# VH-VL binders against Zinc finger CCCH domain-containing protein 19 (NERD): the designs that were tried, part 9

Target 1, 84 residues: Zinc finger CCCH domain-containing protein 19 (NERD), of Arabidopsis thaliana (Mouse-ear cress) (q9siv5r801to884)
Amino acid sequence: SDETMEWASKELLDLVVHMRRGDRSFLPMLEVQTLLLAYIKRYNLRDPRRKSQVICDSRLQNLFGKSHVGHFEMLNLLDSHFLK

## First folded at step 17 (VH-VL)

Design k5 (from n5 with heavy chain R56K)
Fold by ESMFold2, last read:
Structure k5 (fold): chain C 84 residues (1-84), chain A 118 residues (1-118), chain B 107 residues (1-107)
Amino acid sequence: as target 1 above (84 residues)
Amino acid sequence: QVQLVESGGGVVQPGRSLRLSCTASGFTFNDYDMHWVRQAPGKGLEWVAAISYDGKDKYYADSVKGRFTISRDNSKNILFLQMDSLRLEDTAVYYCARDEWADAFDIWGQGTLVTFSS
Amino acid sequence: DIQMTQSPSSVSASVGDRVTITCRASQGIYSWLAWYQQKPGKAPKLLIYDASSLQSGVPSRFSGSGSGSDFTLTISSLQPEDFATYYCQQTNTFPYTFGGGTKVEHK
């Protein structure tokens, strides 16, 4: 489909579109990291006890493939979602 | 009593190596990502390195990449900084710090001084 | 990398003065901004996290404000124990850069 030629995976684009009111334009890694952290804070996804962990909602579970992901770990996982 | 205590600083010669340790007590060490921060005499704070709670993910300042290695031993509650190929510009007090999920560094050690003799 | 520009570099003040310190990020960092106090020979002490949240045990005369790229630390009425150096730090992305510091010294 037309999404096959996009700059990012379907899962990453879903996050970007959600945070940017439908805008799916290319974002560099630094700006994607910024949006991801804003998403986590907005939806209160930080584990209140384990101060290194994200408790993934359904969107982040689709993106990272886990129900819990480390803060530093998720930054490394983003690279594979950039297709261009 | 939550505490971080650094050790291993001293006077070294340029080009040599030094290993710093940071012993944690009074909290669940494996719940936290950890950092090293340094401060040259009379200067500001400089972030140096970070390591994830499980030791698998590591990040470095450009000024130390390839020379410094951060590591941790969660069974002993110890954070390490291996410093190789030391240069005069590495002269600083080195602090270990606890990461409060990117809100801030809420607990700091007292620091350990690394300095040089020619 | 995100550059943090802190101003002023120093200020001479008297007990009772209102002191304002500013910090500007080279890009938007939402509220991922902390403020620290440091006295000579001591480790930094956390004052403010999340741009405006007061750390427990920190006196209420300290306040933080701002979001995005422009941030302010205010001491509403300077006390003798507040003569120190203050640093901002962004925690949005690595490297977790600090501002250059602001020394608040007695006039």
Scores: ipSAE 0.829, ipTM 0.930, lowest interface PAE 0.5, mean pLDDT 93
Fold by OpenDDE, last read:
Structure k5 (fold): chain C 84 residues (1-84), chain A 118 residues (1-118), chain B 107 residues (1-107)
Amino acid sequence: as target 1 above (84 residues)
Amino acid sequence: QVQLVESGGGVVQPGRSLRLSCTASGFTFNDYDMHWVRQAPGKGLEWVAAISYDGKDKYYADSVKGRFTISRDNSKNILFLQMDSLRLEDTAVYYCARDEWADAFDIWGQGTLVTFSS
Amino acid sequence: DIQMTQSPSSVSASVGDRVTITCRASQGIYSWLAWYQQKPGKAPKLLIYDASSLQSGVPSRFSGSGSGSDFTLTISSLQPEDFATYYCQQTNTFPYTFGGGTKVEHK
C-alpha cells in the first residue's frame, strides 16, 4: 500500500526490507533503530579501531551519505528518513 | 594502562551546583563515546548521560534532564558532568565509563561520591 | 524506555554451585546486552558483552546466553571470588537501562 511504501525513505526501506525478509510494513523509530543496530552487528561493520564509528557498507553509505558514521550520529540521522 | 579517574565529588547543599571530571589515559580518548553512570548508596546502577566522541551528540536520563550537562575536552582527555539544581536523590557514586561499542562499558573509573549536607 | 527485569534479586549459594541469573527486556534488544560484576566499594566490571561474548580476562566459568528479550548469565561453578552483585544492561536504546541487580551471597 501507499502507506507501506511512503513511511520512510527508499534508503531506509531498503534496510528494513533486507532485515525483515521483504516485509516493508511500517515500523516505529525504536524498532527501526533496533534493526539498524542488528544490521551493523550482523555484518560486523563496527570500526575495530575507532570504537564510536561504523564503517558503512554500500547500503549504509546510501542511507547516511558517508563511508563512516558515528554511533550517536547514526541514531540521530534515522529521524530524517521517516516521512510524514 | 587504560584508565579513567573521576574527581570533583563532595558534600553539597541542595540546589547547589557541582562539576565532576573524568580524566582518561592509556587510550585514544576521542575515539570513544563516553558515559556517566551513578549508584545511590545501597542501590543499583543508573545510567545518567552519554556524549559522542566528538561532543556533538548528547543523551540524558529523564531524572537529570534540564539539570545536568555532559561535555568533554578531547584536547585534555577529560569528560565532565555539570550538575545544577542538585537534589537529595542525586546522592550517589558517579562513575565515568568508556563505551566500547562492541563490548559495552568496558572501562570504568573508581567513582566519585556526591552527598548532601543538611 | 526499555525496562530490564532482573531475577532473582538475591541468591544464596556455595562454592562449586551453578548460579543462573536472568534478565528480561520489555522490548526486543537483539543481542545488545551486557553483564557486569560489582564488589562492595568497587566499580562494575564487564563480564559479558553482546549477550554471549566473554570479555577478555574473564574466567570461562562465566557465560551469557539469549537474544531478543530473554537473557541469562551463568556461573558454571561458583568460586569464592564470585560472591558479588551482578547487573545486566541493555545498550540497544537510549536511555540505556540496567537490571535491578542480583546479589550472590554465601549460603
Scores: ipSAE 0.862, ipTM 0.948, lowest interface PAE 0.5, mean pLDDT 95
Fold by OpenDDE, last read:
Structure k5 (fold): chain C 84 residues (1-84), chain A 118 residues (1-118), chain B 107 residues (1-107)
Amino acid sequence: as target 1 above (84 residues)
Amino acid sequence: QVQLVESGGGVVQPGRSLRLSCTASGFTFNDYDMHWVRQAPGKGLEWVAAISYDGKDKYYADSVKGRFTISRDNSKNILFLQMDSLRLEDTAVYYCARDEWADAFDIWGQGTLVTFSS
Amino acid sequence: DIQMTQSPSSVSASVGDRVTITCRASQGIYSWLAWYQQKPGKAPKLLIYDASSLQSGVPSRFSGSGSGSDFTLTISSLQPEDFATYYCQQTNTFPYTFGGGTKVEHK
């Protein structure tokens, strides 16, 4: 349901709400990935040296539990933040 | 000089296996995710597979899932594509490409041709 | 999968012409869009990344624009060495997908 308020972890919803200006409605995994990638670009969080890595800001550190995360790793970690 | 060089292509019979290699030089190989892209004769580009910098995560096109395996040896700066159960529709030039964090593939090899005998 | 629709499939042009190629994604891809040039028997060459960023070493006559779903590659003044096939690519979502290509050929 698009009206589900708690469809993801607090950390993931924080990211979604930030990018969607308060909209907490449900998003499927692929759209969440799109938002995450957009977030990374918007705040220039890609590691300029290690071109497969993200330098996590405070929001992403809360989400992924680390200061650096791989691109592919990051995408795979999102799955665990969706509530079943 | 940053460079990728593919090898291992050739003529094969349907159902057989072939392993392609891509040797990287001139850059820190283990900092980059890597990809294979193929191009059938006279056709467009088709993404085939991707592998993370550390080799732990892999993605495949539906057309090759269950048949192709992407891997890498970071100690030797080599990317591999193991192709099993080959089909006529796999005929193509196979390119390896460096991923600049999803911005684009900024470095490509010269490609290696895989074709089938009659 | 995200479909990338390029248009036109081919264009006949002369040296000095302005050439425009479009690429439409079946869904929003932000700016995760790249343009490549490919000549016969050669590997693709990156021209534009992040939808509008010019790759180092690429002539300034090449430019990219767009965001979301609609993107454009422009060659402001076609040069003899620009006759080739051009491809767009999205890297927003796996599987990564390319456009069908646009062949720029002599008029």
Scores: ipSAE 0.861, ipTM 0.948, lowest interface PAE 0.5, mean pLDDT 95
Fold by ESMFold2, look of step 17:
Structure k5 (fold): chain C 84 residues (1-84), chain A 118 residues (1-118), chain B 107 residues (1-107)
Amino acid sequence: as target 1 above (84 residues)
Amino acid sequence: QVQLVESGGGVVQPGRSLRLSCTASGFTFNDYDMHWVRQAPGKGLEWVAAISYDGKDKYYADSVKGRFTISRDNSKNILFLQMDSLRLEDTAVYYCARDEWADAFDIWGQGTLVTFSS
Amino acid sequence: DIQMTQSPSSVSASVGDRVTITCRASQGIYSWLAWYQQKPGKAPKLLIYDASSLQSGVPSRFSGSGSGSDFTLTISSLQPEDFATYYCQQTNTFPYTFGGGTKVEHK
């Protein structure tokens, strides 16, 4: 809790910590993408009609700033959440 | 009925360009991300490129980056692959495929053959 | 890139045999794994998605298992129409790589 620099935004770390049972250690981009996809599947967030889109829950809305996000779009949006 | 039909294949000279088309019918085309997959004669499947439902996000295999461009026209339900600087190694049947939200490619076209004359 | 190692490259089998095909990813891909069947001159046909979910219209003699990095496709009792080449594919991370294929042919 005393560290002022993290490897990721608060929004991304919230997802990572949630999925990794409190572990906030660095993950490279491709592992974060894997974790995000696992999150989407676990909480059944894929749009049943538009088969390219996520219906964001509150955590993903904080992360992406949208109520819906495209599958490929969200992968590109992750870039800005890596701080180093 | 859900269908994908490729066209635009043929015999081409090395270094030249070719544009493949994939016409979709029987489903809402712009709900889906789309892909190109190729298969060299007697060989396995190789993923080539992907494009998002709205055409804004594109991904390519390293073997084709800088030479191939994927695009789509959602008003006409057509997926394209522009292939520039063609090489002998690009000889293959090219398939378009529908992405079922990363679960799998659930619909494939029958493919279009690209080959060379020296 | 995630490499998909598929084995064996070919299987000689008879109608009624139990056939197993394996696929190993070079890193963990959770369950983002699909299996396809391809016959000569035809496009691939989806059999299994999400590692173990049977696609609609696919006979129940096909099953998939595994998670993480090791996956298996099983045909419980081979039928004449099952002689074909089978491919696995990961859809976790671009590029969406395929295994090298397994040809199941008449003994």
Scores: ipSAE 0.806, ipTM 0.924, lowest interface PAE 0.6, mean pLDDT 93
Fold by OpenDDE, last read:
Structure k5 (fold): chain C 84 residues (1-84), chain A 118 residues (1-118), chain B 107 residues (1-107)
Amino acid sequence: as target 1 above (84 residues)
Amino acid sequence: QVQLVESGGGVVQPGRSLRLSCTASGFTFNDYDMHWVRQAPGKGLEWVAAISYDGKDKYYADSVKGRFTISRDNSKNILFLQMDSLRLEDTAVYYCARDEWADAFDIWGQGTLVTFSS
Amino acid sequence: DIQMTQSPSSVSASVGDRVTITCRASQGIYSWLAWYQQKPGKAPKLLIYDASSLQSGVPSRFSGSGSGSDFTLTISSLQPEDFATYYCQQTNTFPYTFGGGTKVEHK
């Protein structure tokens, strides 16, 4: 079953597991995006000055490879973390 | 003093092209993602397209994919919507809107009307 | 796409009435939900963002509640200037879909 397979990169799974209280079962892209946005809101990572940007914490820096990332940019980068 | 002003609407024939513009003032334009939203006469709101702050990423509604192109000139604080292969169902008031980091569209223009001649 | 089901499509009310409008998302969107007011011939005006945060300058008689998939806009005491059409919008996932709208009319 896909739920028992490693379906994403370690960096993305770290985010998923964190938000889902240890549940690492498969999620489709749309739900992963939802979790990412929820994470950003929960930890107040939106840049208050640059209203299109996210200030990455350690977890997001590992995920996106940068200290700052655009909203649309980060959504597009998620695709590369899904294992095919 | 934050403001968006659309222009370029008018009467057009089906199959023709039209380019809308949205001029931003009173804020740092290149810090914001921008959107186009349209509203057919007597109908609800329909999201049309979005463009990232730097113009590198774009999203489109299925209804306009392949026909409309969103772009921006950050040096001039202008957002564009190039509309090709126009159809009767594209009749609408077109609004440009500022994206307050996905929370909502907090600033809207007055809109510009696109209609068709018979 | 995320479908936003807004209800009712119209409501007849009087000044002073409590008005409630609901939106249901086809998927969980946490609190990425906005409410707008639109008057004839005018652009939409943002009322509520983040499901329950009141936009600056908006009267306190407007309030938003809900999380996940069910959301509510409430006007505690309808004023004459509140007769308009209201829309919800999810800002969780592209495309940013709107509800069908609710027209608040004079009874």
Scores: ipSAE 0.862, ipTM 0.948, lowest interface PAE 0.5, mean pLDDT 96
Fold by OpenDDE, look of step 17:
Structure k5 (fold): chain C 84 residues (1-84), chain A 118 residues (1-118), chain B 107 residues (1-107)
Amino acid sequence: as target 1 above (84 residues)
Amino acid sequence: QVQLVESGGGVVQPGRSLRLSCTASGFTFNDYDMHWVRQAPGKGLEWVAAISYDGKDKYYADSVKGRFTISRDNSKNILFLQMDSLRLEDTAVYYCARDEWADAFDIWGQGTLVTFSS
Amino acid sequence: DIQMTQSPSSVSASVGDRVTITCRASQGIYSWLAWYQQKPGKAPKLLIYDASSLQSGVPSRFSGSGSGSDFTLTISSLQPEDFATYYCQQTNTFPYTFGGGTKVEHK
C-alpha cells in the first residue's frame, strides 16, 4: 500500500516489492536477506568465474552502486538501506 | 585435485591459544568464501566462522565471538583460525570448508582435533 | 537465528529400504538447504544442494525435495554404504545452522 510507512530506501523497497508482488510491508533484516538471495538465484546473477561474487543487474546496481558485489559485502550493505 | 588440509590441532589447557591452518589446493582460493565448522565428539556439526574471498568481511558464531579470529592469506592459499581464551566446550574436530556461494559447502578438509588436557 | 529441526534422530533400516529424513526450518529459507552424509571419522560429504540438486558424483538413489520451511532427503533403496549420519544445513542467513543429524543404522 502507498500508505505504508517507509522503512527502507527506495532501492531496497524496489527489490522487496518486486519479490513480494507489490507487498511493501515491513520486513526484518533476515527476511530481506532471504529475498535478496532468492532474487539472485531467480535471475542467475552469480558470477560463474568468481564464486563469491554477484554480477549486478540494473536493480542490484541501483541498490549496491556497483557492477559486481561480494556475497558477504552484499549482505553487509543491506544494513545501510534500512531507515532507522 | 581440489583439496583442503587442516593442521594445528592438539592438546591445550583452558585459557590458552591455538592457531589452526587450512591449506587449499587445486582451485582458485581467492575466488571463494571460506568457513570453519566444528564437531564435538559424538555431537553434530556447528558452524564457527566465515570469511569473504578478499578477507574484508567476517562472520562468527556467538559461541566464539571475541575469542576466535578467522583470517586468510590468499598469496599462500591458507585459511586460519586463531583461537584465544579456549574453553572446554571448544573441544572438537575443526573442519575448513569451501563455500560454493551459499549453495553448500562442497569441499571439506579432513579435520583437525582440538582437545584439552585432563 | 534459524533453527533446523531434523527428524528422526535415528532410523533402523535394511538394505533395499526406502529411507526418508525431514528437516524443518524455523523460518522460510526458500531453497537454501543442503544435505550432507558423514561416516565415522570422516568429514561430511555434500549430497544435495539448493534443496533438490544432486551433487556431482552422488548416486541417483539420493534425492532432495521441499521449499520454504519443510525439506526431505530420500534414499530410494538403501545400500550397505549408506549407513551413516545425515545432516541438513541452511545457508540462507548467518549464522549458518545445521540440523541435529539423523543416524541411519542397521535394523
Scores: ipSAE 0.853, ipTM 0.947, lowest interface PAE 0.5, mean pLDDT 95

